# VHH binders against Octanoyl-[GcvH]:protein N-octanoyltransferase (lipL), part 4

Target 1, 288 residues: Octanoyl-[GcvH]:protein N-octanoyltransferase (lipL), of Kyrpidia tusciae (d5wvb5)
Amino acid sequence: MKQVEWDDTLWSRWPTWRLVVEEQPGTIEEKIARDQAMGRRVAAGGPPTFRLWVNDPCLVVSRRDIVQGLRRGGDPPREVDGLPIRVRSSGGTAVPHGPGVLQFSLVVPRMDRVGMEEVYRTLCRPVEAVLGQRGWRAEFGRVAGSFCDGAHNLVVNGRKIAGTSQSWKGGLAVPGSRNRGYILAHGTLWVRVDPEQAADWLNDFYEQTIGERPIRARASTSLHLLPGGEGVDVRQVIAETANVLESAMGPQVKLERVRALTDEEISWGREGASETDPRRVAYGVDRP
Short names: E, the ipSAE of ESMFold2; O, the ipSAE of OpenDDE; V2, 0.75 times the mean of E and O plus 0.25 times the DockQ between their complexes.

## First folded at step 1 (VHH)

Design u4 (framework vhh_7ubx_2)
Fold by ESMFold2-Fast, scan of step 1:
Structure u4 (fold): chain B 288 residues (1-288), chain A 121 residues (1-121)
Amino acid sequence: as target 1 above (288 residues)
Amino acid sequence: QVQLVESGGGLVQPGGSLRLSCAASGFTFDDYAMTWVRQAPGKGPEWIATITSGGSTMRDDSTKGRFTISRDNAKNTLYLQMTSLKPEDTALYYCARWEDYGLDEYSFDYRGPGTQVTVSS
């Protein structure tokens, strides 16, 4: 049953984990804000959490994307090509969300002897295992011109299939923290995305904000474009990822699988939704 | 008013050591995480290491064990101690103020002009 190697990850670091296979409805901004709500719960002593979720069509950008646009004298856009724009708490470049995209998030307590590389391995190992079961070999790498570009992309056949990033929050910056804060790691996996359309949306955003078109469609791929992937969908990948985690944990770690965050986390996500607005991020308040 | 100025680069032989310094001004240094990034000719920027306001460090696996990041908050200075240098370490090394909203080579809002490190015989 256990056919997955986990020795180089944080999965055995804590005796209890929460797995969220999210079915709770919400707005685009609420679902994005739920990652920080999970962080707040973990910082307050809740179990480390792994979340599998899907958003409605939008573009999610970093605070850096907003700041770079402001330095060029432009107001941050709230929409491009009919897609709403929202800001995430983690770094990297812009990424499309939608029904063909799997979002996966990991939140762990911030503490000594937890390193960036371990967090990325912990975040990606379940997804890598699913890809491997389907005959697709993923590796960490950088691909110039891809969405959410960084050193810890998941790459298949020289093309990016998932982007990742981290956000490390100190205890004093997190309300109710009973430890040193939290580490949030987030990944976006392209399950059924047209790379050319996605590149056009991302380039239209960057052209409006920084006057450049840096994204190349050929730098990225999607699971449905891989050999044997034609019929894949996000719900199937979510189920396979959850099953891999449950099988890999065994009796040494208690993994509680739930279909929703706690009511308190949902409430915090609703309250934090406005913090994803590009103009609020830029100016501290909403501006017309 | 944010300024970051790197120093300590130079020509060094393979197997040698260098200590880079970054002098920060124009902001409350101990409130921010700080990072080192390098860029070799014809390559994109590569993240090396980050040190948080509290002193916790994160390092790239390819340089972990050879490079150590540290800070002196009383002097508003960031350091990178490099040992066992290799020709492939040749690059322009940048000090940057790390943004709380991300961790990779692009997770910074300000960087210095860089200091050149050349590893050659």
Scores: ipSAE 0.012, ipTM 0.216, lowest interface PAE 9.1, mean pLDDT 82

Design u5 (framework vhh_7ubx_2)
Fold by ESMFold2-Fast, scan of step 1:
Structure u5 (fold): chain B 288 residues (1-288), chain A 119 residues (1-119)
Amino acid sequence: as target 1 above (288 residues)
Amino acid sequence: QVQLVESGGGLVQPGGSLRLSCAASGFTFSEYTMTWVRQAPGKGPEWIATIDSGGSTMRDDSTKGRFTISRDNAKNTLYLQMTSLKPEDTALYYCAKGPYEDYLWSDYRGPGTQVTVSS
């Protein structure tokens, strides 16, 4: 890990950062809504925040996925294969959540001169460093047939290990904003996931919504399937990621590590939980 | 005030091409992410593509092989080059300030330009 490798990121842009290694319980939808709650706090002048968290089993889809389904004349499903379906605020394609999956979220103030590439590098650098320490070289890339396929996925040996997406919220969309809003970047890292099972869940969702099965199990991998990865678990990866980030912070940057978001953010997450309902996203109200 | 004016739509046969333009004013265009969105009658809005201030792009999988988003900061203009047009591409196309999620949450959008793909 070298400081020069982080010079192309936003990690040195602000003198104070918050690192959330989340232990606060919550429902599936509350935990998803907490990303936007962090955004509101950052937009109101709170420190940029990096959040490491885990959700209960579900499929999380983008607003694009909901709109695609509506375009075909179908109501958005609220569940598939017994898994709840919830909507995130960032773009991309559907991703599985569960105990074997690490969620990592970055929220920074929305400012002019911040680009999407820089935000993706900032989001992924701590995770790339953890992978590197274990002897796994991750790079940004596209893998056809993978979950959340795009140029900014993390790829190891030609297979996708993490999907990423961004959401840029303007001042009008953020109550109490003291700037132009916030930028949220979110990543989903497969630590201990069966790629065949995950592909089946994702394909069942897409078959119900767009009539296609685009996900290919071999396009993705999981850390536990990599050489030396057999014993890896999410708690270890969380601890390693937090340690890498703490070690990378120079004396000029204060990093405050906490186990939970503020009570206000938790409350906002609870209030915003209904906004993750696919039918509410589609119609503005719960539709039977 | 923010103003976005889309143009370049029209009636085109399947397999044809169109280039849409969006003239932006009222803000520092070069500093902002810009997005193309479409909406067909009776359907919700569909994200097409986003381009940031540095020129990096994100595109929807269903169109990315046929559509290209680009920008000219000197002219304060956003473009969408569309090729191999299909009847399913028939929609009103909107230029939006910011990423797709901002389009869904804000009123920053132009009047749109109609694209009709028909024989």
Scores: ipSAE 0.000, ipTM 0.261, lowest interface PAE 12.4, mean pLDDT 82

Design u6 (framework vhh_7ubx_2)
Fold by ESMFold2-Fast, scan of step 1:
Structure u6 (fold): chain B 288 residues (1-288), chain A 122 residues (1-122)
Amino acid sequence: as target 1 above (288 residues)
Amino acid sequence: QVQLVESGGGLVQPGGSLRLSCAASGFTFSDYEMTWVRQAPGKGPEWIATIYTSGSTMRDDSTKGRFTISRDNAKNTLYLQMTSLKPEDTALYYCATESYWLDDEGTYYDIRGPGTQVTVSS
């Protein structure tokens, strides 16, 4: 009898999981919308899914960020410092995307009595294991002045390396849902990011929207800046994360590894891409 | 665990009033924007109102003269005061965190409750 090693997570709850090590190209908005496409698939009875992916340079903000800017009398910006601004379906605050940033997404069926803490542990455990194998101990915690500051940041040596957020969608809101809906959790890990540059981009967004510059570069770090991390890159971290997932799954759990989402999910991502537009999110389907 | 539970629904005559409540547990209620949503039999979900952490509100134009959203952070409770109820207000009413309606097919929200039934008898 061999059980899944991560007993305090959801990894043992389903007999089959899908691991997407994504190689499918797409626009920035399509790649963002694919998380919700995975949610729609899982709500319709598809297997819980873990996705490892990379986006082109942009800033991804929450609906809360858009609403806070609107309350202060400004139209949502579509761009800052030459970077496109797109809206994700999960909570939290702004995060940078780019070639040095690992995106990791978890989608599970929405269940009665599943808590946010358990979902965060499920999302982060594979990444924590990779960091541990490299001699870095990650823990959950708040770091004042960091991007997407919350209780479930991944922190190493007192500095934030990953921001996380969740979106819980009910069955009534998901076309074709056979479940109570889905839970989406998303993480953004800084693998090879200049913290000063990233802080400038994030602060320029917040200055334009709420008139503040809350982000401190020193509050966050990147894996390449950690002891022994000089040669790390996103491809290595992706491979290591996939390997720890495969290693942790006992004979009770089948982990199906794929290089792309289904054609239906890719199509749903294209259909949903426009819904990442900050102005569409602010003003609804009728364009003002 | 993280959950929302609605109450206060029931049978009411046209022109009547109801106050719905939504009890939050398992999260820091005061940190979240809160939303009321309804779904009538055979129809898609309809967003009613959102209340922000500041206490500011955003309301659907078709109901905002008759419905008022409010919150009590000390009690971890969200309210919807409904007046001048009409038969077309008959629906399951549920609360959710950080909800925005893009269309009848799509909403984005952190969590939602199971709902409380409101029936307006003609």
Scores: ipSAE 0.012, ipTM 0.218, lowest interface PAE 8.6, mean pLDDT 81

Design u7 (framework vhh_7ubx_2)
Fold by ESMFold2-Fast, scan of step 1:
Structure u7 (fold): chain B 288 residues (1-288), chain A 125 residues (1-125)
Amino acid sequence: as target 1 above (288 residues)
Amino acid sequence: QVQLVESGGGLVQPGGSLRLSCAASGFTFSSYAMTWVRQAPGKGPEWIATIYSGGSTMRDDSTKGRFTISRDNAKNTLYLQMTSLKPEDTALYYCAAQTEYIWEDKGVTEYTDYRGPGTQVTVSS
């Protein structure tokens, strides 16, 4: 793999990193909650962590999506079109998860002189390098009508291919924190997703919650729809991403590759799973 | 100006109960996650519990059977109900506020910490 500088990212800031290529099973809600479990470990003095993972089919929405629905007088749905709905801790809008979707998560200690742009570059650089090796030039951009429409989407040929978001937690609100807390950044890359089907799921969610259908299928794309991408799969992209990260940063930092989170993090993920329930988020307790 | 003022501490015998209050002003209380933290003499801060704007809670395993966090958004007040108090619960107890999810055009949720001066709890016979 081609060497990349990455000097405009946080990758060289810490001497030791953990790379998780997750093969450990779990429920949809547990896997989502594991991002915050990683945050708790990093806040307690654990190494910065980069996680590559896959979830079963579901829609993952933000707390904002739930709050906007409540303001319009509706109970948040727990399911749409046969897909469970779960809430994440970061900003942005709804995204689909599934076997054709690569999830990638970055957790670093919160620091005074870390900028949001720098965190997005750190999160996305390994994925951008993989895309570049396949001849696909990704750039950051906003695409109106795409899933999870933020300024730091990965865009290829004018269409969104990955949504990204961040959650910055202060030390006072993180159990066991030994530093100023953590920064969680995560992304959802469409490797083998039908954009029309995904837009239908997302629009059905928004129609139920806010009475609108804002998602346009043509605003997003998937790797399998790009020139030369026909045979791509998530396992291949995960392996390529891990290899790119090891090649680029292995000479500069101690990169500890593991196949699972610690038992403590898995336990915290189980404990935190209920916090992904849309109605628990809305009402503080499970309601009909 | 953001202000958090804790009250309800004092001297209590082992096995006793106390209810701590935290009065908040200068921000939209109902939009913030609220946390109780304690610091025992010569030790670092220890997180106890967080209650989010929607009412969901996250609690430390060592205290969750004895301590209950709650909030009253109409009164801009956070509470900690403490039961079965032990000498090891002796600490300065303070509340903290952090901004919950704020939608930002760049997809970032930032959590800003504010804390009060604390209220002393002493458990002694």
Scores: ipSAE 0.014, ipTM 0.452, lowest interface PAE 6.9, mean pLDDT 83

Design v1 (framework vhh_vobarilizumab_d1; at its last look DockQ between E and O 0.02; V2 from the best seeds 0.00; counts 0 for: pae E 10.7 > 2, grease 27.4 > 24.2, placed apart)
Fold by ESMFold2, look of step 2:
Structure v1 (fold): chain B 288 residues (1-288), chain A 120 residues (1-120)
Amino acid sequence: as target 1 above (288 residues)
Amino acid sequence: EVQLVESGGGLVQPGGSLRLSCAASGFTFSDYAMAWYRQAPGKGRELVAGIYSGGSTSYADSVKGRFTISRDNAKNTLYLQMNSLRPEDTAVYYCAAEIYDWLEDSYEYWGQGTLVTVSS
């Protein structure tokens, strides 16, 4: 198996990175908001950060999902089939969160000569390496009818295994400051997910918002359904991803591995957190 | 490479007017919805006004009747005319776009912001 290439990523652009292997308690929306907290820290001069984490069961949708639904006369629900719905600040479409779903997030300083493709490669390369060690070759691709369908899905054997998105943000307002801001990229990897159940949840959401059921269960798969994947779990994948990254960086890049964001950082995240309630995003107040 | 560059911010007295501009490049400007957001110190970002590719507009309740969003597709420029300004309008104002690549990937892009201060 060919060695994974790191030269076309941003991993060597900074001398220090923070690797967060999340074991920090919080509500569903607090865990979602931590990506923005990391972004504010990076925009303020903190090291670029890579986060591996798992949320409680929910559906996470984009602001675009809400706006498109409103334009079509839809009414965004608070939940589908008992799963709460939360809005994220990044783009893309609805994805499930839960114990079988690995979230991986990348935050880097926003700078002039960074392209969207480099960011996706930087986000995904550690996961690609882990999948490769297990004999699964992942590549970018579009799979019609899959969750969060786009050109930068990770695809194994023609089926989507991870969806990705990016958000390019200016920094927080500081009077008289011209902050550069941060880039947030996020991926959702299906480690142990039932594609039929996930398609039902996603389609129930879209039926209520845009009046369509666009997700085909067979367009996506989960690591546990791949040959040799029967026993895989999220904690194994997290550990392997952290180890691959530590090995690849060597002495030229310092990885500071932590299990949690700092209390100050979390406090900044709460104070500046984007609204995650789908009805408040849609209507500005709580409505039925 | 997408670029959104805001300008036109500054210090203005309550009741005054100010016009913000956002110069856009790196994408087909006329195909995409554009918006202005603002962020006061210590607060989250809030939508101020949006304009869709088809020309429809929307406004936050707090600015309706006072602010006007517009676009000039020939100049790849988004505008925000702000009239009857209040101290509560003090914030950094950001130009924003939701942009798709050719294959319908989506991402959200924000400019660096321009500061508006409304003070006596």
Scores: ipSAE 0.005, ipTM 0.331, lowest interface PAE 10.7, mean pLDDT 80
Fold by OpenDDE, look of step 2:
Structure v1 (fold): chain B 288 residues (1-288), chain A 120 residues (1-120)
Amino acid sequence: as target 1 above (288 residues)
Amino acid sequence: EVQLVESGGGLVQPGGSLRLSCAASGFTFSDYAMAWYRQAPGKGRELVAGIYSGGSTSYADSVKGRFTISRDNAKNTLYLQMNSLRPEDTAVYYCAAEIYDWLEDSYEYWGQGTLVTVSS
C-alpha cells in the first residue's frame, strides 16, 4: 500500500485535504482575503486546505510592514509606481504578486504539537518536488537582501526563488473551544519574474515606509531564468504541483480537488477584501 | 527571557563525529519546533535539521543520513549528532527556536553558535 512519502510534513496528519486549484476570478483584494476565508472554514471544521492561485500585479505587505511605516510617522501608501499595495494576514514582509508568481497557501487547524517548521515543510514540499522534477534542488535558507527574507526561503543555487510566511490565528481547534483557530502559511514562487523590476517596486515601498532600499535584485531568481525553465509558465507549474501532490498522497490521504472555494468562502473573501487596505489596517477605518 | 546555549563544537578529522547540544530556557521547550542552522565562512546561514514539536524531523540533503537531530524535553535540550563529518561541514552551528504567539508574529531565537571545524 502506497503511503505519503513526505514524512516530515503534516500531510498524513489528516485523512482528507482540499486542494484548490483556483480558477475563480476576483479582485486582488478578494483573492488575498480568500486565504482568511479558508481559515475561517478550516477553523469551523472544514478540511485542511492547500490553495494554488495567481494574483494580478500588486505588492502584498504584512501588518508589520504597515506598522513599521507608521512608527516613522509615514502614511501607509496604497500604491507605488502605480502598483497597488495590499495587506495580507499571513506575516512576513512585502512580496510582489503578479501573473508570473505562483501563490500557494496552506491552512490547517491550529492543533497541539504542530511546529512552525513542520508547517513550512508542509507548505513547501510540493513546490520542492516540482523544482526537483525539473532538475533543481531547492532548500530552506536565508538570503540576505531578498524579499521577505527568513529561514524558510526556498533557495536554488544560492538565490531565493520562493518566499514564505505563516501566521497563527485564534486558539486550538478542538471541540468545545470558544475560539477555534487555524494556521495560515503562504508561499510565493517566482516563475516568470524580473528580479530587477521586482526589486525596484519593493525598494520603492521600503523607501517610502522605512527610508531604505534593502532589496537586492541578485538575491532572487525566477524559474524561467534557470536552465531548462526558459519556457515555463505559471499554469504549467500549477499543474505540476497538483500532480505531484496527488501522486504523493496515496490512499492514506484523500485530496478533494476543486477549482474554486465554496460560495460561502468566496462571500467571506469579498467581505474581507476591505481589510487589505493599508489605510484601514493602519487606522482602523477607510481612509482615501 | 529566551536563551539558547550551544555546546559541543570543536576540531575533528574527516570521518569523525561530534555531538552538539543546545540548552534552552525561557519558554516551554516541548511546545515548539527547534532547528540547527550553520554558517560556513563566506556563505549564508542554512538550515541543517529541524525537529518539530511532535517529534518529526527534517534534514538538508547535504546532511541526510549523517546527521541526527533529537530533543530531550525533560532536559530542555536539543541535540545534533554529526557522523561522517566532511570538510564542507565546517561552520558555526546555531541552535534556533521557532516561537509563535496567538497573533500574527512569529519569532526566531538564536544561540551564539558553536564552531565545528573538520580538517585533517
Scores: ipSAE 0.008, ipTM 0.222, lowest interface PAE 9.6, mean pLDDT 89
Fold by ESMFold2-Fast, scan of step 1:
Structure v1 (fold): chain B 288 residues (1-288), chain A 120 residues (1-120)
Amino acid sequence: as target 1 above (288 residues)
Amino acid sequence: EVQLVESGGGLVQPGGSLRLSCAASGFTFSDYAMAWYRQAPGKGRELVAGIYSGGSTSYADSVKGRFTISRDNAKNTLYLQMNSLRPEDTAVYYCAAEIYDWLEDSYEYWGQGTLVTVSS
């Protein structure tokens, strides 16, 4: 690393990283479950991994979203506005997936003397660098009424472009763990998304589950709506992000780029896919 | 408020035995999964053995058949019986308590560690 700001991240912490620029097909639920599969591999001694991926249209919600809906007396919906609903393992609020949305995921071994802020900086630094190369200044911030609203959103000109969240799993929570478990951080970047349409989908979900419409279209933006962004697409942003990582790592850190997770991780993702079902999450194995 | 206090570490000859204890206070011990981790000089912490609230156990391949993890919920105490000790078992041993909230995030509490040295 040659930039001073990368010194406050985990990127130099390990001599070898895996970069997954995912081209492996899969169902919506399988692709979501692959983040936990990466975590399982890292907990078993595999290298820290950064994954760039895209999902088919759906809404991905947190376990908190499911529980809040249950507390108000309703069964969790499996679909809203023709979009399937799936549950992720990390916190935060609902977020849309689709061909115009870049998913980026970071998995590192859980260890002492690492905090949530450092993990968020590690997750977001490559994306921030890409945005900077295009002349867009991104910073961390909270924007009321945006998707997955937390303190570590990426914000441009007061509007959210990416939401982030984390999940910390201990060694005993992860099958086959040889260490303390893993830290998963993931982000969702709006590359080519209509903010009004996305807000409608999210609000329809929240109206059905908690009777509220908290998402405001104007609180978020998309890269294609930024000055000079009209022609941007997800494949271009993926390539630029991979290039930034490869150039930043230098000779001291080996970044192994692959187009797919291991066969074992793909298998674990397939096995874990059912755990993304909202009603499975709500009711477990003992309730229909 | 939460405390985990390890004891039983020391110097032993190869082939010897030690029993580690971890006294827990400040939480409902029986609700937590418990684990022993170890850290050798210059290495990260590795999971040695775990015992879940229901009593099922898990072991690292390197200690399986030699170490036995157990718990006494009435005494709020976790144990690690270490037999057939090897120089490679030399490490600081840490007691950990882990609970999964309804969001499936795990929360961990750690002890101060106890040194085990296996040397001739």
Scores: ipSAE 0.272, ipTM 0.690, lowest interface PAE 3.7, mean pLDDT 87
ESMFold2 (binder alone), look of step 2: mean pLDDT 83; pTM 0.830

